# Designs tried in a protein design chat: miniprotein binders against q5uxb8. Part 18

Target 1, 222 residues: q5uxb8
Amino acid sequence: MPDAVRRCPEDGFFEGDTCPVCDGAGTHILDGARRRQLSKFVSGALRHFPEDAGIEVDKAGWTGFDALRVAVERQYDWADAAALAGVIATDPKGRFERTGVGNEAGITTAGGRVRAAYGHSVDVTLDGTDDPVPATLYHGTAPRNVDSIREAGLKPMSRQTVHLSESAAAAREVGRRHAADPVVFVVDATAMQSDDRRIVKRGTETYTTDRVSPVYLSLLEK
Below, E stands for the ipSAE of ESMFold2; O stands for the ipSAE of OpenDDE; V2 stands for 0.75 times the mean of E and O plus 0.25 times the DockQ between their complexes.

## First folded at step 13 (miniprotein)

Design Dr15 (at its last look DockQ between E and O 0.17; V2 from the best seeds 0.00; counts 0 for: pae E 2.6 > 1.5, placed apart)
Fold by ESMFold2, look of step 13:
Structure Dr15 (fold): chain B 222 residues (1-222), chain A 87 residues (1-87)
Amino acid sequence: as target 1 above (222 residues)
Amino acid sequence: SKRIKELEELLKELAEKLGLPEPELEIKVWFEDGEVFVYVKVEIGGERIAIAIGDAESFEEALEEARRYAAEEALRKLEEKLKEEEK
């Protein structure tokens, strides 16, 4: 059972019975059970079901703190801005990041943006379409990346989603922006969809997904 | 389990009594820190009535927790709506 969350008016949120700065008791914000329940909802909403929770996350995973507060208050009668701020500030697993509030992240109950710090997930609701997904898609990359992609698959390291091209030619064009002699991976989109992986069309030639496991990849060039 | 099915059947009966569409459940699962997490959403007519999250080392336990909590919360909300309409 995680520790209770309490609040020191001068030093901000802390877990346990005693403020680590002033040794005061502070005020009670959440018991351990409610802290666990709220952290599960917030983590899930940011990573897996933002639309159902009533929030929007951008391509980097950020949502407004105040929008998240409204979602949390709708979900639980006992939750409020202090509860949300406290869960984020005291999370022992480092699951959350908060920005736009400077040095006040451990203190303030308003403002800024929040995202999940790890667990790259695309159970985030994506722009959808009823348009069919081609059986085969393509990803163009620099030759130096081939070994890592064969081992670990395609992951959205600096972006929310993996981008795939409709044709090998389009994939080569994208790859040429990063290397003079790009390499193209073939993506088995039919197999991905059969395994309940979501692929979403973004434009005439571009598709996105959360990740592509190595089992769905093959090299177009030997 | 049997209790969960009884709760979900009661939810269906209450929705019918209120003249509402049959409740629908959406289930999602993920893994975090060695535990299985199960999300259950109850919708009626496309509107969210309840969301619950269960977690355990096994999928079955996590699912049981999430389904039970979701059904109980949905029932509570519909019973409140029934009381307001019978006024």
Scores: ipSAE 0.357, ipTM 0.751, lowest interface PAE 2.6, mean pLDDT 80
Fold by OpenDDE base, look of step 13:
Structure Dr15 (fold): chain B 222 residues (1-222), chain A 87 residues (1-87)
Amino acid sequence: as target 1 above (222 residues)
Amino acid sequence: SKRIKELEELLKELAEKLGLPEPELEIKVWFEDGEVFVYVKVEIGGERIAIAIGDAESFEEALEEARRYAAEEALRKLEEKLKEEEK
């Protein structure tokens, strides 16, 4: 289970027992279980079922923070603005983006807009980033998919984009959704970029692209 | 699986007893960080009664969790409605 979310009155939301800035205890906001539950719902709402959640998402994936707050409060009796703000601010994978809150970004419990950073099935167009892309990326999948990938490459499935991982370990974790012993493909990101194939960093360890041709792929040997 | 079927049958029975349309299930699936996520929505007469999200390494397990949670929540809400009608 994830760590609890706490709030420092001076430094904002954090996970763990002490504020990483001032070492203060802060105030308890959410336990690990509720954090996980709320994160799942918010991620789903922003990526996959905004209408069912009672929110509207624009073409860039944005919804109002207050609208999302209303949605989570309707879904969970224990959810409030602080809970939502805390989940957004402390997400370890960088799943969420929040803007329009001035210098209090990630601390304020009102105003601004929120979106998922990646992983959408709904039709959105995300902005580019200037984040550097590593020379090598990775993709985890089931062994049964190896032949298909070798032939046709990586294509978006339920998502709008192909997701690539920063490390082989992260790729294996992603692959576990499909098999107990996942395989990892190595992606030549440098070659892709040299061929004007766009790769964009989204999460803390997640990169996205439209497609990966087999020419850029090799199977990582164990 | 047996438990879920039982819950869903109870849900149908309660809906019928209340004179409501048969419950309908909508399912959405996505993947994240090595886990499968399953969203289940229970609708009755076009009204959302319950939603639940299950997550697991396998689709089957995630679906079981989501269906179970959704059915339990929907049942609770229908039972509340039934109590209101009896008053």
Scores: ipSAE 0.279, ipTM 0.689, lowest interface PAE 1.6, mean pLDDT 86
ESMFold2 (binder alone), look of step 13: mean pLDDT 80; pTM 0.744

Design Dr16 (at its last look DockQ between E and O 0.62; V2 from the best seeds 0.59)
Fold by ESMFold2, look of step 13:
Structure Dr16 (fold): chain B 222 residues (1-222), chain A 81 residues (1-81)
Amino acid sequence: as target 1 above (222 residues)
Amino acid sequence: SKRIKELEELLKELAEKLGLPEPELEIKVWWEDKEVFVYVKVEIGGERIAIAIGDDLEEARRYAAEEALRKLEEKLKEEEK
């Protein structure tokens, strides 16, 4: 169960019992159950069913914060602007991006735009980010795919881009969706970037690229 | 459960009373972000009446049915004036 969301009047939204900046208790915004419920709605609306939720996303995946606020208030009688802002600001998985409010994104309950950082099934093109990329990334897959990946590299299948994980453990977990005993490829991200290949961070633990040539891939040792 | 089936039957009866097509429920269940997502949508005549999302199918069905019933009951009240 996620932690409750609280609000410090000076420092903005935080999770847990005390503000990490001033140690004050702040005010209660959402319990963990409602935080999880609202986060699921916002994630789903931005990624999969914006029209059903009553919002519009643009080609880059953005919708207005105030339009999203109206949608969540319509959906849940307990939701308000503070609840929405709090869920976005405290999301532990980095699922949401907010822009157009400068450095006030963790504080303000109005204005700006919001999008999901990844996971869209609607037609969007995400702008890149220049966040630091680890020297090594990982890709988990079913054992049956190993030979084809060694020969052709990683290419997008049903997604717009190739998804890479921050750690071998994360890659293995993703790979288990497709096989009981997944295989993990090691991706030499440093070499890719030295060859001017673009890798973009999406959320907390996920990175994307257009393809990974076999020269950058090796199999994680047993 | 039995209560959810009763709610969905009431929804069907109310739509019929209003001269509307039979309500259709669309249900999607998937795994994302290390958790289960359940999505339920109620449509009548191609129009979205209610949606619910969560991690429990019975609760999402109940929520969607109750919200759809509330909206149709308001419509009936307006028409009987």
Scores: ipSAE 0.569, ipTM 0.851, lowest interface PAE 1.5, mean pLDDT 84
Fold by OpenDDE base, look of step 13:
Structure Dr16 (fold): chain B 222 residues (1-222), chain A 81 residues (1-81)
Amino acid sequence: as target 1 above (222 residues)
Amino acid sequence: SKRIKELEELLKELAEKLGLPEPELEIKVWWEDKEVFVYVKVEIGGERIAIAIGDDLEEARRYAAEEALRKLEEKLKEEEK
């Protein structure tokens, strides 16, 4: 279970017991269970079911922080602006982006916009980043998918983009959700980029692309 | 689970009592960010009554059913006035 969210009055939201900047205790905002619950709701709302969550997202995936706050407060009686701000600010996977807050620490509990950084099933167009892309990326899947991938490559399924992992270990972890003995494909990201195929870093360990042709794929042998 | 079935049956009964269409349950399970996501939606006549999001199907179904029941009970009280 994730660590609790706390707030330092000077340094903003943090996870754990001690502020990583000033070593202060801060104020308790959310326990680990509620943090996880709220994070999942916000992620789902921004990625998959905005209407059902009671929010609207624009073509770039943005919603107003205040609108999202209202939605989470309706969903959970224990949720408030601080809870929402804390979840957004402390997400370890980099799933959320917030703008218009005036403070990088995300201390503010009002105003600005929020979106998911990646993983959308709703129709959004995300802006690109210039973050460096590793030469090699990875994709974890079930053994039963190998033949299809070899033939047709990686295609978006329920999401708008294909998600690639930074490491073979991370890819295996993704694959373990589909099979007990997952397989990992190696993606030649350098070759893809050389062929003007765009790959964009999104989350801390996640890279996205529209499609990966079989020519860029090889099965990682054990 | 027996409890979930009970809740869902109560939900059907209450909807019927209110003259509403039979509740429909939508369940989605997917994997993202190295986590399992469970989404449960209760709809009546195409209108969203309740949603639940989590990582456990049983918990999500229970939550959605309970929330939907609460909303229908509130509606029933309003109609009885």
Scores: ipSAE 0.578, ipTM 0.848, lowest interface PAE 0.8, mean pLDDT 88
ESMFold2 (binder alone), look of step 13: mean pLDDT 79; pTM 0.728

Design Dr17 (at its last look DockQ between E and O 0.34; V2 from the best seeds 0.46)
Fold by ESMFold2, look of step 13:
Structure Dr17 (fold): chain B 222 residues (1-222), chain A 81 residues (1-81)
Amino acid sequence: as target 1 above (222 residues)
Amino acid sequence: SKRIKELEELLKELAEKLGLPEPELEIKVFFEDGEVWVYVKVEIGGERIAIAIGDDFEEARRYAAEEALRKLEEKLKEEEK
């Protein structure tokens, strides 16, 4: 069961008992069960059934925050703007993106646009965000894949993108899902962007690209 | 499951009493973000009357039927005035 969502008036929405910035308790917004239920509904509406939920998504997957608020209020008696903003701001998997509110996305309960960061049905083409891309990114993999990656680079499988991690530690954790002693490749993201390769932030620690040529890859020494 | 079937029969009966087409249910199952969840839509005459999600078929169907019944019962009360 996920943690409850609370709100600090100065620092915005957070999960758990105390604000990570000021240590204050804040005010209660949603219990864990309702947080989970609302998160699933919002994710489903943005990814799969926007029209049935009563919202319009544009070609890039965006809908208005205020339109989405109306949809969730219609669906659940207990939902309101704070509940919606809180679910979006505290999502532990980075499933949602919010723009048009500047640096207030974790605080404001009105305005801007929202979309699912991934997982859409086939009718949407995602654009990236303007979030900065680190100079160096990482890819964790099983040792058996090293030779093929050195020769051919990182390729998407089944029409999906290549996933890159923000840190070596995150990449190792991803790789550990596939091998007990994973290998980490270092990705020269600066060089890729200098060569007009697109890299997009898709979650809190995850980036995507269409392909990574071997010239941008090197092995991380343990 | 017995309660769900009762709710769905009541829904059919209320739609008929109101002179509406028979309700249609569309059910979809998703595996996303490490878990399974279910989406149910209830339509009458091509119009969406209710949607719901749940952790399994029974929960989602029950939520959808309850919402659809609520809307039809409200409509029936208005017509019986």
Scores: ipSAE 0.564, ipTM 0.843, lowest interface PAE 1.4, mean pLDDT 82
Fold by OpenDDE base, look of step 13:
Structure Dr17 (fold): chain B 222 residues (1-222), chain A 81 residues (1-81)
Amino acid sequence: as target 1 above (222 residues)
Amino acid sequence: SKRIKELEELLKELAEKLGLPEPELEIKVFFEDGEVWVYVKVEIGGERIAIAIGDDFEEARRYAAEEALRKLEEKLKEEEK
C-alpha cells in the first residue's frame, strides 16, 4: 500500500510523514488506501473511460482540473480538491501532468489542466519531449509471448503505444502481472533512434514508442 | 463469490421493484504500470448507475454492486416521498 499524502503549507504535497524539504509534519490529506483508490480512478478516467467518469479529454488528453475535481467528488464522498491535487503531485511514476497553475503547481487546488502522461487507450496525441532516451530499454512479458515477439516484435495492444521500462527490474515487475516468471526483452533504443524510430520518455520509468521491430530486440539472459 | 452473487441479486430485485430494466455489467481489464486493474460499469436502461475500479474481479464487482445498490436505494426513498 502506498504511503499517505500530506501537505506542507510551504513546500506542497508529499508522501510519508515528513516533508522532504523542511522536515515538517504537514497536514494529513489522504491515507494510503484512499490515495491508491483515487489514483486508480483518476488514471482510468484520463486514460480509458473519460465519458464514464464524467469528464471530457481533448485531442491532447487534457481535461480541466475543476472538471476532474467534480468527477472525483461525485465518485467518492471523501474526495476533494486537495485530495486530487495531492494524488497528482505525489504520483511516484509520473502518471499525471498538470499545467496552468503557475509557480504553485505543487500546492494549487484549483485551475489548470490535467492529463495522463502515458498509457492511454483513448485516442490522444501526446506532445513530444526532449528528455534523453537511454541507449538500452527493457520490456517485460510472459514467456508464452516470446515467440510472437520474436516474429512480429512489440506492438500496441489495448494501448496507443508500446511501453518500455528504464530498467530490467522495472520490466520484470510489469511482466509479473502476466506470469510468475517473466521474461525481459532488451531494446536497442540507440539503433531505433538512429533509424528515426521515435521513443519518448513519459513517466519516471516509462518510455513509449509506436512499435519495436524484432531487429531491435534480444532476450535478456538470466 | 457468494457475496457478489447476493449483491447482484439484490441489485436486480431492487431494479425490478423500481420498474427499471435489468442491470447490465460491463467488465474491462487494464494493465497499468505493472498492475492489473479491473473496471466495472453498472448500467440500467443504458444509463450508467455506477463505476468501480479494483485490483481484481471480485473487488471491482463488489464495489460496483454496492455503489449501484446505494444509488437505487436512494431512488426508492425519493419515490416513497
Scores: ipSAE 0.430, ipTM 0.766, lowest interface PAE 1.2, mean pLDDT 88
ESMFold2 (binder alone), look of step 13: mean pLDDT 77; pTM 0.701

Design Dr18 (at its last look DockQ between E and O 0.12; V2 from the best seeds 0.00; counts 0 for: pae E 4.9 > 1.5, placed apart)
Fold by ESMFold2, look of step 13:
Order: sequence, then structure tokens, then C-alpha cells
Structure Dr18 (fold): chain B 222 residues (1-222), chain A 81 residues (1-81)
Amino acid sequence: as target 1 above (222 residues)
Amino acid sequence: SKRIKELEELLKELAEKLGLPEPELEIYVWFEDGEVFVYVKVEIGGERIAIALGDDVELARRYAAEEALRKLEEKLKEEEK
């Protein structure tokens, strides 16, 4: 979770407990959870869905700071100009650029223009099917676990979620971390989703869910 | 989950009381700098009623449905006056 955003009246916005210039505490602007939430909204709005967020972006990606402020205030009742300016000024990945305010970009809460910094974003296709959940997913495990999984299903071990693979080959590679000759379960993801079970894509070939009931599992047979 | 199903049923019922089309929920997931992003949008008759962003699909879906319910409940109260 990122650090809180605070504000020094002399040196501007900073993250953490003390101003890096004067060591003063400053004024609290935003906790880490809200900082993360607002950062994600601003990034998504600038890159992928400006119209849905209620802003207009020109050909170079710029929108007015004040227009963006109105959009964030409409979205979150706790957001204000200082929160927005702070998130932009302190983003740890450098996701945002601000112009039109001279050397006051890290201080001022009004004016200028804002855009996403292209070098830190990952291009994804933002349409209804770009990250679909495949109808069939896979889980690789040690042979000693087969009976318990058939009886009780897949449950999270040391993590909050169960990890599933897009292919049998990927599942077997993951399973080799636990056994030399792993066993692969086939997961009926279509049935899970039709039964209102949530499955989330987490990487190129990995998906997560909170559990997999035995009814959705079968062994992969050669 | 049961809570999300309850919220979606309430949203559908309230839209019907107001004579509106059935709500449509759209969920998008993408990755940026190794972080997961989730965007949920609720539309009724092509009008965006609510959105939510976060990093957990269940929570974002719940938040968007709750926001949509609040907006439709306010609309119903105004029409009953």
C-alpha cells in the first residue's frame, strides 16, 4: 500500500511522514488507500475512458487540471483539488505530467494541464472481451494431493486466492515446484462463471479465484 | 456472491419500477506496471449511471451497484413526490 500524501506549505506535496527538504510534518492530505484509489481513477480516465470519467483529452493526451478536479470530485466525495494535485505530484511511477503552472506544479492546486506519461503505462485492449476468462483452466499439483482435492476442491493455501493456469503445460510447470511428476486438474471455468463464481485474470497465463468446488474439477488423462 | 446478487436484483427491480431498461454491468480488467486495474460500469438505456475503479473485481462491482442503487432511489423519491 503506498504512503500517505502530505503537504509542506514551503516545499509542496510529498509522500511519507516528513518533508524531504525541511523534515517538517506538513499537513495530511490523503491516506495510502485513497491515494491508490484516486491514482487508478486518474490513470484510467486519462488513458482509456476519458468520456466515461467526464473529461475531454486532446490529441496529445492533455486535459485541464480544473476539469479533471471536477471529475474526481464528482467520483469521490472525499476528493478535492489538494488530493488530485498531491497524487499527480507524488506518483511513485511518474505516471502523470502537469504543465502550464511553471515551477509551482508540485505546490499549486489550480490551473494548468495534465496528461498520462506514456513511458510508464502498459497498453491493454480496453473492450468487453480483451481479457476473457477461458472456458477451461488448469491446476497442477503433487500426486499426493489428488484425493483431497477431489473430495474438498481447491482452496487457498498460503495466499488469499487459488491460482489457475491457462494451459496444461503451464499448470504442469507450476506443479513441478511441488513434485517431479505433477498431476493436472481440469477446471470448468464456464460452469463456474455460469454459477456466478468470480475468476480474474492476473497475468498473461494466470487466473485467480477464491475456491474451486469439486463439481468443477476433473483429472487430465492422457 | 450472495450480496452482489442481492444488489443486482434490487437494481433490476428499481429500474423496472421507474420504467427503465434492464441495467447492464460491464467489467474490464487490465494491468499497468505490474498492478491490476478493474473498471466497472453500470449503464441503463445507454446512460452511464455509475462507475467504480479499483484492484478487486468483487469490491468494484459491489461499489458500482451500490452507487447505481443510490441514484435510482433518489430518482424514485422525486417521482413519488
Scores: ipSAE 0.127, ipTM 0.613, lowest interface PAE 4.9, mean pLDDT 79
Fold by OpenDDE base, look of step 13:
Structure Dr18 (fold): chain B 222 residues (1-222), chain A 81 residues (1-81)
Amino acid sequence: as target 1 above (222 residues)
Amino acid sequence: SKRIKELEELLKELAEKLGLPEPELEIYVWFEDGEVFVYVKVEIGGERIAIALGDDVELARRYAAEEALRKLEEKLKEEEK
């Protein structure tokens, strides 16, 4: 269960019991359960089913914060602008981007635009980033997928891009969602980049690419 | 897996019998807070017929197919009147 979301009047939204900036208590916004539920809905809306959620996303994946707020409020009677802003601001994986709200982006409960940073199935074109890519990345999956991956590599499935993890541990965590004993592939990101294969950092620990050929993959030994 | 394939074949057959376009299955998987979430949508001719939400792809796919079949069966009954 994720931590509760609180709001410091001066420093904005935070998770946990005390403001990481001023050590103040702040005010309670969402408990962990509602945070998770709202995050799930917002992620789904922005990535996969905007029309079903009652929002529109542009070609870059952006929707208006206020439009998303309306959708959220329709979905959950306990959700409001503060809840939405808090979920966006405190997401531990960097799933969301918010712009157009000035220097108070972490505090404001109105205005601006929101999009998912990665993980889309809807047709969007995300901005590139100049974030450095590690020499080695990882992909966690179920053992049953090993042969297919060895043959065909990693390809997008339900998403537009292949998601890679920054660490073997993170990859295993992803894989555990698919199997009790996940396997991890090692991705030679340096070789990929040298071959002009684009890899882009998105979330805090997530990198995306169009496809990973088997030539760049090796199975991590347990 | 076998059951899902069977359901999807039945869905195709029923759609064809009704003179409808072939059903399209869309599966969306994402992760939130360490949990897997699945959204399955069945569309026919661009119209959403059924959806399923869950944490298991196969289960959600099955539920969506079953729901879609139910809806098509209802349509068939209406046409037979």
Scores: ipSAE 0.137, ipTM 0.561, lowest interface PAE 1.9, mean pLDDT 84
ESMFold2 (binder alone), look of step 13: mean pLDDT 81; pTM 0.755

Design Dr19 (at its last look DockQ between E and O 0.51; V2 from the best seeds 0.59)
Fold by OpenDDE base, look of step 13:
Structure Dr19 (fold): chain B 222 residues (1-222), chain A 81 residues (1-81)
Amino acid sequence: as target 1 above (222 residues)
Amino acid sequence: SKRIKELEELLKELAEKLGLPEPELEIRVWFEDGEIYVYVKVEIGGERIAIAIGDDYDEARRYAAEEALRKLEEKLKEEEK
């Protein structure tokens, strides 16, 4: 269960019991269960089912914060603007982007736009970033997928892009959702970039690319 | 799952009472960011009545059914006025 979301009047939203900036207690916004629930709804709405959630996303994936607020309030009687703002501001995986909030980034409960940073199944075009890409990235999967990956590489499934992890540990964690003993592929990101294959950092530990050819893949041996 | 079946039957009965098409249930399961997502949608006549998102199949299905029932009950009350 994730930690509760709290709000410091001076430093904004945070997870846990104490503000990481001033050590204050802040005000309780959401418990861990509701945080997880709301995060999943918002993520799903922005990535996969905006129409069903009652929002519209533009070609770049943006929706209005206020429109999204209305959607979450309709979905959950306990959700409000502070809850939404808190979930967005404290997401540990960097799944959300918010703009138009001025100098009160992470505190404001009105205005601006929100989008998912990655993982869309809906047709959006995300802007590129110049964030540095590590020389090596990783992909976690189930053992049953090894042969297919060796043959055809990594391809987008229900999403628009392939997701790669920054570390073997993170990749293994992703893979554990598919199998008890996941396998990790090592991705030669340097070689990919040298061959003009684009890799973009999105979340805190997530990188995305259109596909990964088997030439760039090797199985990480235990 | 007995409770879920009961809820879904009630939902069908209520829809019928209201002269609506039989409710349709769509369930999707996927993985993202190392987490399981269960999405449930209840539709009647192609119109979305309720949705649920979670990490538990039974919980999501139950939630969607309960929410759909609530909405139909509200509709019924309005028609009886």
Scores: ipSAE 0.645, ipTM 0.887, lowest interface PAE 0.7, mean pLDDT 89
Fold by ESMFold2, look of step 13:
Structure Dr19 (fold): chain B 222 residues (1-222), chain A 81 residues (1-81)
Amino acid sequence: as target 1 above (222 residues)
Amino acid sequence: SKRIKELEELLKELAEKLGLPEPELEIRVWFEDGEIYVYVKVEIGGERIAIAIGDDYDEARRYAAEEALRKLEEKLKEEEK
């Protein structure tokens, strides 16, 4: 069960009992059960069924915060602007991005735009950040997948994009999801970009792309 | 479950009473972000009447059916006034 969401007037939304910055109690916004329910709706609406939810996403995946607020209030009688802002601000999985509210992103309950950071099944092209993409990225996987990846490359699973890690250590951690002793592929991100393959930074350590052709892959040797 | 089938049959009966097409349910189930997602949509004559999303197959179906029933019942009251 995820933690409840609370709001600190000074430092914005947080999860748990006390603000991690000022140690104050804040005000209650959303129970853990409702937080999970709302985050599923917002994630699904932004990634898979925006029209059914009553919102429109642009080609970069953005919708207006206020339009999304209207959609969530229509769907759940207990949802409001603070609940939506809180879910976006505190998401532990980095699923949501918010822009257009300057220094107020973790505090404001109005304005700006919102998108899912990844996982769309509708036609979007995610605008990347201007942050540099490292020359080399990594992908961790189970040993049983090595031959198929060498032959066919990295392809998305479950209608997701391909996720790449900034370091070999991070890639091994991801790979442990699939095997106790994972293997790591090295991805030549520089070559991919020179061939007009798009790589987008998602948070501090994660990058996404739609496919990695075998020509960009090699196996990390011990 | 029996309760859900009863709700779906009531939907069909009420739609017929209102002269509307038979309700259609679309259910999607997938795994994403380390969690299960269950999405239910109820349409009548191509019009979306209700949607639900959650992590329980029966709860999502029940919620969507109940919301669709509520909307059709309100429509019936307005037409009988």
Scores: ipSAE 0.589, ipTM 0.854, lowest interface PAE 1.4, mean pLDDT 82
ESMFold2 (binder alone), look of step 13: mean pLDDT 79; pTM 0.720

## First folded at step 14 (miniprotein)

Design Dr20 (at its last look DockQ between E and O 0.82; V2 from the best seeds 0.00; counts 0 for: pae E 1.7 > 1.5)
Fold by ESMFold2, look of step 14:
Structure Dr20 (fold): chain B 222 residues (1-222), chain A 81 residues (1-81)
Amino acid sequence: as target 1 above (222 residues)
Amino acid sequence: SKRIKELEELLKELAEKLGLPEPELEIKVWFEDGEVYVYVKVEIGGERIAIAIGDDVEEARRYAAEEALEKLEEKLKEEEK
């Protein structure tokens, strides 16, 4: 269960018991159960079903914060602008991005735009980032896919890009979407980048690329 | 559960009273970000009536059915005026 979201009047939204800047208790905004529920709705709406949720995303994946607030308030009678702002500001996975509010993104409950940082099944194009890429990344998949991946490499399939994980554990969690006992590939990200293959960090643990040639792949031994 | 099936039967009956097609439920389950996602959508005649998202199929079905029932009951009240 995630931590509750609280709000410091001076420093904005935070999770846990005390503000990390001033050590004050702040005001309770959202318990952990509702935080999880709201996070799932927002993530799903931005990535997969914006029209069903009552929002529109542009070609870069952005929607207005105020439009998203209206959709959230319509969906949950306990939700409000502070709950939405808090979920976005405190997301530990880096799933959400917010712009158009300057230095007030962690504080303000109005204005600006919001998008999912990664994971879209709708047709969007995301700008890149210059964040460091680990030397080694991972990909989790079903055992039935191993032979095709060894031969043809990793392809985006149903996503816009290939998704790579920061750790073997994270890759196994992703792979459970397809199998109870997933297989993990090790990706030589250093070699890819030295060969001018672009890898971009999306969120705290996820990286994306267009394709991974078999030469960069090996199986992680169990 | 039996309660969810009762809610879905009531939804069918209310749609029939209103002269609408039988309600259709779409259920999707997937893993993302290390968590289970469940999405339920209720449609009638191709129109989205209600959605729910959560981490349990029973809970999400119940929420979507209850929302859809509320909307159709409001529609019925308006027609009775």
Scores: ipSAE 0.523, ipTM 0.835, lowest interface PAE 1.7, mean pLDDT 85
Fold by OpenDDE base, look of step 14:
Structure Dr20 (fold): chain B 222 residues (1-222), chain A 81 residues (1-81)
Amino acid sequence: as target 1 above (222 residues)
Amino acid sequence: SKRIKELEELLKELAEKLGLPEPELEIKVWFEDGEVYVYVKVEIGGERIAIAIGDDVEEARRYAAEEALEKLEEKLKEEEK
């Protein structure tokens, strides 16, 4: 279970017992269970079911923070602006982006826009970034998919893009969705980039690309 | 669970009482960022009544049923005025 979300009035939202900036206790916002619940709702709303959640997402994936607040307050009687802002600001995987609130994105509980950083099934176009891409990336999947991937490579399925992980450990975690004992493919990101295949960093450990040809893939031996 | 069945039966009965179509339940399960996601939607006549998101099918199903039931109860109260 994730740690509780707290808020420092000066330094913003944080997880754990003490503010990482001033070492103050802050104010309790959400316990770990509600944090996880709200994070899943917000993630799902922004990625997969905005209409059902009662929000509108533009072509770039953005919705208004206040509109999203209304949606979460309708869904959960315990949710409020601080809860939403806290979940967005403290997400460990960087699944959310918030803009239009200046340098106080980690503190403010009103205004601005929010989107998911990646993982959309709805039709959105995300801007590229200039973040450096590691030479090697990873992809976790089920053993039963190995032959297909060797033949056809990685391609988007229910999502807009292929998701790659920064580490083998992260890839295995992703792969657990498919099997109890996931396999990890190694992706030659350097070779892909040299061939003008675009890879973009999105989350803290997630990179996205349109597809990966088998020529860039190898199985990581256990 | 027994509780879920009871809630869904009550929901069905209330829909009938209101002259509405039988409630339909949609359940989706997927994995994302190493986590399990469960999405439950209750629809009546194609109209969304309630949704639930979570990591457990029974919990999400229960929540959606409870929320849908609450909405129908409110509608019934309005008709009885």
Scores: ipSAE 0.612, ipTM 0.868, lowest interface PAE 0.8, mean pLDDT 90
ESMFold2 (binder alone), look of step 14: mean pLDDT 80; pTM 0.734

